VH-VL binders against Mitochondrial intermembrane space cysteine motif-containing protein MIX23 (MIX23). Designs and how they scored, part 12

Target 1, 196 residues: Mitochondrial intermembrane space cysteine motif-containing protein MIX23 (MIX23), of Saccharomyces cerevisiae (p38162)
Amino acid sequence: MVDNRRTFTAPQSLLETNLTFPNDEPSLTTITVTRERCVDPSLIDSFLRFLRHGSDDIIRQKLNNYRKGSINGKNKCKEFLKQELYPNWQIRNNIISFCEKEAAEMKNETDQQCGNNKKTTAEPLIDARIDPYAARERAEKQEAQYKDWTKVTEWVANNRKIEQILTSTTEGILRQNCEQNNDYLKEFTQFCKDNS

## First folded at step 1 (VH-VL)

Design z3 (framework fv_zagotenemab)
Fold by ESMFold2-Fast, scan of step 1:
Structure z3 (fold): chain C 196 residues (1-196), chain A 121 residues (1-121), chain B 112 residues (1-112)
Amino acid sequence: as target 1 above (196 residues)
Amino acid sequence: EVQLVQSGAEVKKPGESLKISCKGSGYSFTSYWIEWVRQMPGKGLEWMGEIYPGDSDTKYEKNFKGQVTISADKSISTAYLQWSSLKASDTAMYYCARGYEDFWSGYFDYWGQGTLVTVSS
Amino acid sequence: EIVLTQSPGTLSLSPGERATLSCRSSQSLVYSDQNTYLHWYQQKPGQAPRLLIYKVSNRFSGIPDRFSGSGSGTDFTLTISRLEPEDFAVYYCMQGTHWPYTFGGGTKVEIK
């Protein structure tokens, strides 16, 4: 099977930061996301932690640093959003979307191979009365394929939930420190359309 | 010395248009926000909105958005507050002030003398 | 929108007395940098307001040392240690921590 792949690089602003994780884990600045890495997401998790730690997790520190750069800093909110925060959110959402698309393709492939009732009826049928080991191995392979799909789907759902919580928290902070009545999620959606 | 000088008092009828001015001097006009504050007769201070003359970025308090227009002409270091159609409820003293901000929070360090706008039939 | 409540509405005092003015915020004015963006303005009859105190306790240029500000979180005080004749005025607090900027209703300090 041909796997799709896509390479993601952290925003320039983050690459220039001497950022450390709370547990002193080294930062990962570039990742190539593949189906295999969606299934075993340890590297993707490290990359997402790096992106989140360098933005939403320290947003008050980021805003405070922008604040110190100019005595007339209201326009720095717009700069921060467009140059740093929104690009970071877009990369994180694109990674999750990549794995979501891969999960959908995995399910379609597994459904075609196993059939509607999880039978391999379109392939040569192995009679369990003649070869019980081959029949068992087929059942185990089918189960393993659906387990991978389930694993990726759960990972996607979990990370969508994490993004929702982080984005909502960050939006609250932005409403307190930038524009109180601005719809940051709508603005971010427009940012993605303009940069797609 | 920093100075903000506002245009003179105005007496208008409902439905008329009006544009009042605030001229800054003694500082870099394009480097500071100009704040607009309303004070109705016998009442307190209300922040209306602001403009950054360097790029004409504007912010309005929600109750004033669509009711007034704030603009600036950096070539003559002047900010403006404008109404397309005045109402009797617009009768007030209008102040401009220089906004000094460390990015997220501001205070108004120098104020104009005020422009009294009276709207009556 | 942040509501600032000033009390009392009117203070009737004589020259030489201490004036204590209160400003309470509907929510915390502490920013993430540990600074509090609460400011005080003085307005004399027929005049524009002028900045007295910025960020709780910092006197603006030219403001006499009899004016002082204090407080934290949601509870703030402007103190005039010994009233001079020129201090009889209306005093407004203002917050810059949260958008949009809001002013208190004012406290009038008048001659007894």
Scores: ipSAE 0.007, ipTM 0.453, lowest interface PAE 10.4, mean pLDDT 82

Design z4 (framework fv_zagotenemab)
Fold by ESMFold2-Fast, scan of step 1:
Structure z4 (fold): chain C 196 residues (1-196), chain A 118 residues (1-118), chain B 112 residues (1-112)
Amino acid sequence: as target 1 above (196 residues)
Amino acid sequence: EVQLVQSGAEVKKPGESLKISCKGSGYSFTSYWIEWVRQMPGKGLEWMGEIYPGDSDTKYEKNFKGQVTISADKSISTAYLQWSSLKASDTAMYYCARHDYLEYFDYWGQGTLVTVSS
Amino acid sequence: EIVLTQSPGTLSLSPGERATLSCRSSQSLVYSDQNTYLHWYQQKPGQAPRLLIYKVSNRFSGIPDRFSGSGSGTDFTLTISRLEPEDFAVYYCMQGTHWPYTFGGGTKVEIK
């Protein structure tokens, strides 16, 4: 019965760049994430593509946008990380976490309906030898009840893997172009704690 | 494929005006500074100045400020180097190059030879 | 303005020999971000310069492993471990640490 909703907005720095996909896909600058949208993730996928396109996919281009030779710009990389990259990673991570939490709740709800119903309904066990159509219908109904949970769980797993690959690749580029011995993932984790 | 293609060789007389070009392709032209480098015959490389095509911000080495004008047209991904009045001492090969965030020039044009003689 | 001094001006060697080129700066090339923006370029006759090494010791894409850079602060070296015929060229160091950018005078590596 809990109807969870959360609205996410792209970082302001990304909104000011007027980014578009090469295939003229609409740029989504804000999205309200719901359980229904975790199940049918087309809008979430578009929003995540927009965030990824405007950050990790063009990381070298982003770094080249910073002005050089400034006395006040000695920590050019640090400003980029705080202003653009880490906010972008945080939003993407929070969206995936929202759907992950929704999937867990869906599983618990379905388990309660299917697992604890033996004595409340007390229906006779359907024997496939006697009525194969009724047994098949029951199996199909039980499988259907977990369909949405399976879809969301697979989507979460896939996007966690994508994020791991992207952040690892970006970290390598940052090590080459910024501080070589910095642990960017630990720095990001601290950023999230400071900005939560 | 990142490429910088420069205009062809020029032969001019002292006092004439000239504008040479550098066209970028294969990357986001507005996201990288374009550098101009002079090489006098038999001599080394001299940095002249740069432009950021995204906002047309320019920087000049002191000896070239007032001697040349650097500009860009982002609609055609082209940077320019211009003289209002050429001198014999402007005889040189002129290179454009793309600036990387790490403060190096990663891709270079083929060069434009400018000969100024009477 | 940072002055980069390259030595020797000319280095006469045979294929297969080791080449060692020096670049010295008038001031430290360590930037405020603790990076050293010293780079090496190769220029063959009639061609544009080509980036070889960036930030002291990193090979640019496609550069053979016989090219290596080393050094710190104000003293830098480009080493070619075993000269190939195509390596006979002029080599320039460049600094990106302090504006304006400056180049060294070049070292010509020529066939003995």
Scores: ipSAE 0.006, ipTM 0.511, lowest interface PAE 10.1, mean pLDDT 84

Design z5 (framework fv_zagotenemab)
Fold by ESMFold2-Fast, scan of step 1:
Structure z5 (fold): chain C 196 residues (1-196), chain A 122 residues (1-122), chain B 112 residues (1-112)
Amino acid sequence: as target 1 above (196 residues)
Amino acid sequence: EVQLVQSGAEVKKPGESLKISCKGSGYSFTSYWIEWVRQMPGKGLEWMGEIYPGDSDTKYEKNFKGQVTISADKSISTAYLQWSSLKASDTAMYYCARDLYYGSGSYDFDYWGQGTLVTVSS
Amino acid sequence: EIVLTQSPGTLSLSPGERATLSCRSSQSLVYSDQNTYLHWYQQKPGQAPRLLIYKVSNRFSGIPDRFSGSGSGTDFTLTISRLEPEDFAVYYCMQGTHWPYTFGGGTKVEIK
């Protein structure tokens, strides 16, 4: 038995940053993501907060950190994007994608067990009426099987929304301080293809 | 709160050396440039130069290059302005300020020290 | 170097009046990122300068809404809609677009 697992490590630039967190939240530099951790995402949430806090939340200060050796803002911004921001975004997206894939697998497994059996085998109406406990127990087991899938799917949807908002906000800041007419999302997509 | 606190007033003779200070608190000292601005008695503001405390990278306005030395000690969040040999024409109020840099260009000088008055006379 | 010309040199007004201060640049202050790094500072006698307006029109924290900035390219204005007694001071514009950074000569707003 070997379940799907993937280990993620924060970018080198973030490991060298002295960060302060509101409310003394736990900070993780490495995490192993598993199906169980997608279902109970407390550790994944902490890791994503660490990544987000060390990049998008302090983007203006990050751009300033790349002033050394830069002759102009265009060179400085390109260095920051390739070495720090895009790697950070890629790791966050990969974590969310891992749990999204696990959710899809959970649904397929549950559908095969519950959906196909329900379609191909009619439940004995007489038995259900004379043994309501067994009927109720089966219904509760089916509902329980979809609870984990629902939790992971909702978590993925919520984090996709968070990423969209952060990316949009960060693009605005980059347009103000780097290149106004650059398509940062397309550049990031190309970065992911080049660094997959 | 963000504060820049400068050293006290100095009275010196021509030819003497001097080092004045600007201590930052309430923010990440190594993440902001420290700017030095001179104001001669009854005159306007004049930018002298700047330092990035994270790596001590310095820039000077051409008329001040070789006349003063800007330095910083990040372990105590303090920047310095130094003269090897003062002249009467160095008599002025000297201000430090911090600058936010958002990738290119100077953003602003948002917080200033209270100033250090330097008087050079014989 | 960029020359910033402030006018008038002295503006004599009474409390309650509107003050309009001009700052003209020898070159465009629009940076390649399309931001304009022109800032306004207030200095009272015996005090350090205080940031009022950054990047043409953005009011700094704690600055009363009677202060406003406007302009583009090479022509900039600081407006004080209704002068209060504490507003009588010297005002400087400053540019951060081009190295070296430069200040205007200042406009003194004095009580009539």
Scores: ipSAE 0.000, ipTM 0.446, lowest interface PAE 15.7, mean pLDDT 81

Design z6 (framework fv_zagotenemab)
Fold by ESMFold2-Fast, scan of step 1:
Structure z6 (fold): chain C 196 residues (1-196), chain A 119 residues (1-119), chain B 112 residues (1-112)
Amino acid sequence: as target 1 above (196 residues)
Amino acid sequence: EVQLVQSGAEVKKPGESLKISCKGSGYSFTSYWIEWVRQMPGKGLEWMGEIYPGDSDTKYEKNFKGQVTISADKSISTAYLQWSSLKASDTAMYYCARSEYSYGWFDPWGQGTLVTVSS
Amino acid sequence: EIVLTQSPGTLSLSPGERATLSCRSSQSLVYSDQNTYLHWYQQKPGQAPRLLIYKVSNRFSGIPDRFSGSGSGTDFTLTISRLEPEDFAVYYCMQGTHWPYTFGGGTKVEIK
């Protein structure tokens, strides 16, 4: 689409938590994600830090608080997972997936403009030995057109790696304090299917 | 098959320590509360306290707080009720039972441990 | 602390008769989720208690149709429509709405 944007809001449980960031960083409770913001991800990075700090980073505190106030006839761990942790993970994954889809669209658009991987129009045959200026200018222009796609793709890869590390650490804590033999990633995948 | 199995009957003298057990099987032990209920001879049921084995969070009825200690070892799916110094008034049948914290109904129940404290 | 008062203390009946047991609470047992956490247990001599009815009127798994629960707010009733020989036991109500959990004093249903 020409104008692709999506708004994300932090879970209500996180909004009720008084968080202090050591670096005196402002908290973002809602963000509108656009292609431009995937390319310059400073605001997205701040929002993801807020989500991560208010969940995985303080998981032990969250579990202890939830254990004291379990509600609605479900066990303490299940309440925490379904009301706080899984919604938080889902929002973070959806933000990363949005930028991943934007990156794919950027590549397709650039490929059409440059004729890379799709030769529907013949490119002028330029011999660098005969006209090295034109050949270099063309190469530089094509490289510049892929710069934004490369930047977003690298950002997506980096954040998926951060998510895997955080999720793995959190699983260890859940196994220590909740069900030891539960597959939390599989449960989260099912949660996403049920709540998409 | 969900069940709670309690330790055997105990005969003790006043001043002695005692620790009785309640072992769960056939379910996720760390996902349910273990309740302790006292029944004095010929009397009714009294709720004493509970423990969530997943984190050893405990709650006591006010008259039992400081009189007994409730604990659990989740590695062997066992909850415990302990006295540092028994009194003759501790003579009773002690039941453990399973519950979910928010609902408060108890099922299943252990078979009971009879504790007799006399000279 | 919520006080549950059961009456009568003893009910002497013959097999085939209807038993009606009362449990009254010192305060409303309606929880913030609009559920009422009032439960009934049966205890036979030498045995652990057995859950009969949960949340006022729901029969627990395996409990015969002759057992029914009713009531609201502070006044609750357990009814046994036609007593069988195996039903002569002590019955306890219990509340889970307010902490701490409390039991009633019990009603003994005995053979006349």
Scores: ipSAE 0.005, ipTM 0.463, lowest interface PAE 11.6, mean pLDDT 82

Design z7 (framework fv_zagotenemab)
Fold by ESMFold2-Fast, scan of step 1:
Structure z7 (fold): chain C 196 residues (1-196), chain A 118 residues (1-118), chain B 112 residues (1-112)
Amino acid sequence: as target 1 above (196 residues)
Amino acid sequence: EVQLVQSGAEVKKPGESLKISCKGSGYSFTSYWIEWVRQMPGKGLEWMGEIYPGDSDTKYEKNFKGQVTISADKSISTAYLQWSSLKASDTAMYYCAREGDYWYFDLWGQGTLVTVSS
Amino acid sequence: EIVLTQSPGTLSLSPGERATLSCRSSQSLVYSDQNTYLHWYQQKPGQAPRLLIYKVSNRFSGIPDRFSGSGSGTDFTLTISRLEPEDFAVYYCMQGTHWPYTFGGGTKVEIK
């Protein structure tokens, strides 16, 4: 459980694509994800938008280019899946999973500090009648810790839903233009096992 | 159910035209390259060329370029190999096959025997 | 084009014996992704070829474990550990690394 930060880089195939200029990020092709960036996810959101824009959002264009222009990629759909789409999905999934794990750790830490699990982490009781400033500071700190956990959990849930919708839509397009009876999600899961 | 079914044997005279077929079923026909392989009587396998039915992109081995035409009709999941003018040297078994994930041929038709004699 | 040379041309053996078939390529079959696209097929009289081994050493679905492939670069071997009556056939190697695809001349495994 010691994933305190992780660096993610867009797939090489995506870096060679002529894309729009979505924003002026310091590095739109690489990001270091930390707990703080899960809480304030502006940079993560920009990176995920870049990955989604260069894959699922233009999936029809990608498949058309592989059909008519690929020189050595004779098995056009399979080459695209292994070299572009599945690596892209894996990176997005891993970013969301990192923040999900961080949220779980934040909840455990907050629960211990707020006395939901008091065995070894009880702070002295602050009497507001004696020291109202210390009591207020503690209450604000506790509230802030649960607020951050809630924010990250909601962000994770929202992005899981976005991924489900995008993956489902892309699967439909793959079934129309590639193998119709293939279970792409199962194949992706196997890809992740082989590449993790 | 996943299969390639080829048209029946042909007996032709030199100079005649011929079009043989290869019909796929049980898989996404437009998602795989279809290969054509010749086997002359008592000889080995020779790759002739291929087609991607999704866009009809074709590749030919140089010795078959201009001698045969490969085409496909994706609406009926069928690929074709055709000659405008047959020669006695075209006598052979012709196989169609599907290209799999690693540039191998994992599914084969039963073959079409073409005999060209005067 | 890549030339694949198979040897011997004919191998006469009895059921239960081990068969070793050679395939040598005129140049390296290692692709830019570091994979080697050398495959083996079996053809019985009057039948279409059947894929046995792909990428040097991987058995295709349904292929008995008595069939194994090995080798690297330009020198490859197909081994049948204990010949069954149904294994007497012609065997072809094929390369997918370089366009155009090419087949070896075949090795006929026949009953002694």
Scores: ipSAE 0.006, ipTM 0.478, lowest interface PAE 10.5, mean pLDDT 83

Design z8 (from z1, 25 letters changed; framework fv_zagotenemab)
Fold by ESMFold2-Fast, scan of step 1:
Structure z8 (fold): chain C 196 residues (1-196), chain A 120 residues (1-120), chain B 112 residues (1-112)
Amino acid sequence: as target 1 above (196 residues)
Amino acid sequence: EVQLVQSGAEVKKPGESLKISCKGSGYTFTDYWIGWVRQMPGKGLEWMGIIYPGDSYTKYEKNFKGQVTISADKSISTAYLQWSSLKASDTAMYYCARQEYYDFWSFDYWGQGTLVTVSS
Amino acid sequence: EIVLTQSPGTLSLSPGERATLSCRSSQSLLHSDAYNYLHWYQQKPGQAPRLLIYLGSNRASGIPDRFSGSGSGTDFTLTISRLEPEDFAVYYCQQSTHYPLTFGGGTKVEIK
């Protein structure tokens, strides 16, 4: 279909923090997400790990520093959420959602191709002209298209589960160090609506 | 089976251009990084750089940046190492190698090497 | 850049003996994820390197159990418990904790 791509940049706060993977520089600080990258998500996985590590390791440290340096800890928690954490969550969610949308488009394209090839009026003519090897080769090609859709769908499901676990853990930390009775997921949802 | 097959030996004169290749087979080429390693005659291994074939993202060791170009064509599962102008000091064995994990852990499969000889 | 120093440069031994090869790093290779990104390779004359050990102590697929890696931080060891004729080769350590990726100078294991 249409060339579909979207560029994401890590939050400024993470870029200013010296975060590294197993090498001493970040793997990526900006990524362009494409259908190709959803199918082979190695770079997307590296970028998501970069964002997630910054969230997990830095949250406790930053919240402790905000409490120590702040006259009003609640105000500093809100600043951290809006400037650092929620932008991080939004970027991760948007990347996963991009690939989810691409998977849906892949399925539609494969379904259309299968529908076209199943025309009963053309089928006898095609059968008369196509040898068994060519027919098998085409079937394998169609399976490859379904394989890509399945691969991306599985990747999306897996990353949604990872996000759920991370978000739940982070909420526990926020309840411990900030407001215990705040619904952080509801606040994040509102943040996304305000910053879409 | 996983295999990396490199192009054959080259004999060149200083100032000439050269492009050598590394073709992957037996795995999904875009699931792995390809690194290039130089070995001067009788000496040890030197990391030159690495490429992710899916989008041609590259990283170079400082001393090789601007001296060589690393590229890849994912449609034919092939990575390349290229010189615009060879020097006698480029005489070496050049290896391509696959990175087992996405984050520069180790090189699990290696090509057989391409010997490049640059002499007048 | 991280410098990896391998010692000895040459190790002369007989088949059946134990080989102990050292690799020392100019700075710690222990990452915040608790792994040491140090790997060991074997290279025979005229051949490409072969991965033996990754992440300090993990044996690569197909590698005999006589090969083992140990160490942490800046001091690493490759041990071959009983040398076989095919083990006489050059051995390289390599780090991937920090850019640029670097290799040690190599240790040649040769027959006495």
Scores: ipSAE 0.000, ipTM 0.454, lowest interface PAE 14.8, mean pLDDT 81

Design z9 (framework fv_zagotenemab)
Fold by ESMFold2-Fast, scan of step 1:
Structure z9 (fold): chain C 196 residues (1-196), chain A 118 residues (1-118), chain B 112 residues (1-112)
Amino acid sequence: as target 1 above (196 residues)
Amino acid sequence: EVQLVQSGAEVKKPGESLKISCKGSGYTFTDYWIGWVRQMPGKGLEWMGIIYPGDSYTKYEKNFKGQVTISADKSISTAYLQWSSLKASDTAMYYCARDWEYGAFDIWGQGTLVTVSS
Amino acid sequence: EIVLTQSPGTLSLSPGERATLSCRSSQSLLHSDAYNYLHWYQQKPGQAPRLLIYLGSNRASGIPDRFSGSGSGTDFTLTISRLEPEDFAVYYCQQSTHYPLTFGGGTKVEIK
């Protein structure tokens, strides 16, 4: 039972961009992330899709917009990274990290309740050969206690993979249209330190 | 393949209006700027202007500003160059070209010959 | 407006010879990003131009190694190390450091 929550808002640059989604998907520009929403991530998924669509999916269009004032490729890239892309990546990573930390806390709480650590190991022993109903009921209860943790852990792993694929694709586009030999991931890591 | 296909040759009289087209295929039309270049008979290349099809933002060379209008319809991947009133001095080959990056034109249309004579 | 001056106006050579074409700018084309926004094009009679070199010295996709670009600031050179029959054409330089974009007057490379 942890009362932990955090509110995330899309970057200003994205809020002012008129995005068109197929099938008239709802616009979700702010979300409050809670443990319950990590377990049922439908709203988080919509928010992440909005962030991804408004940045990585339209990178070339974004870079071309910066060219209206300058034909210089380096200038357009530097401003785009600082003002739009890195803020967007930071928010997405922070949401995934929030749910990852919640999953860790869920596991710790469940381990305490089920005695899966050395400090709470003095539990009654149930022998399935003597009482198969009690042993089965205990196993089902323990499995049920870890279902939410499993769901969140799998969701986090899946979204980390999505981020890795998107970042790799975007880095390829940046190397083609911006500085070919720049380490964008290192630059992003420094951006996060400067903006924490 | 990536290509730009322009409309056919035109023969016009001074004072007439004209709109010529440049259709892109084999790439995402809104990812690149389209430029227009004039070449008068036996002369060199002159940059006229450029358009970003994603939002129809345009830049013109000053001598062409007010003489021509550059536009685009991204739904059909087509850019346009138009005159409200042609002059004999508009007689030229007109090329559209894709600005790949850095203002460098990597793909060119075949050209549209415009002849204006009385 | 940046003016590009190409020289010579006509270069008469035989296949197998080296061609050296000059493009001089009225202003520096070296931008603060350390790139020279100078590009080279080839145009054959009755055809559209073809991009050869971009940003001073980078060969465009599909362009043979015999074509090379060099220079910085105001003085640029296009070199064709060994002329092939298909290389006889008009060559244009073009700048994109500043709007408006401008082309040079062209150099015609013709058979001697």
Scores: ipSAE 0.006, ipTM 0.497, lowest interface PAE 11.4, mean pLDDT 84

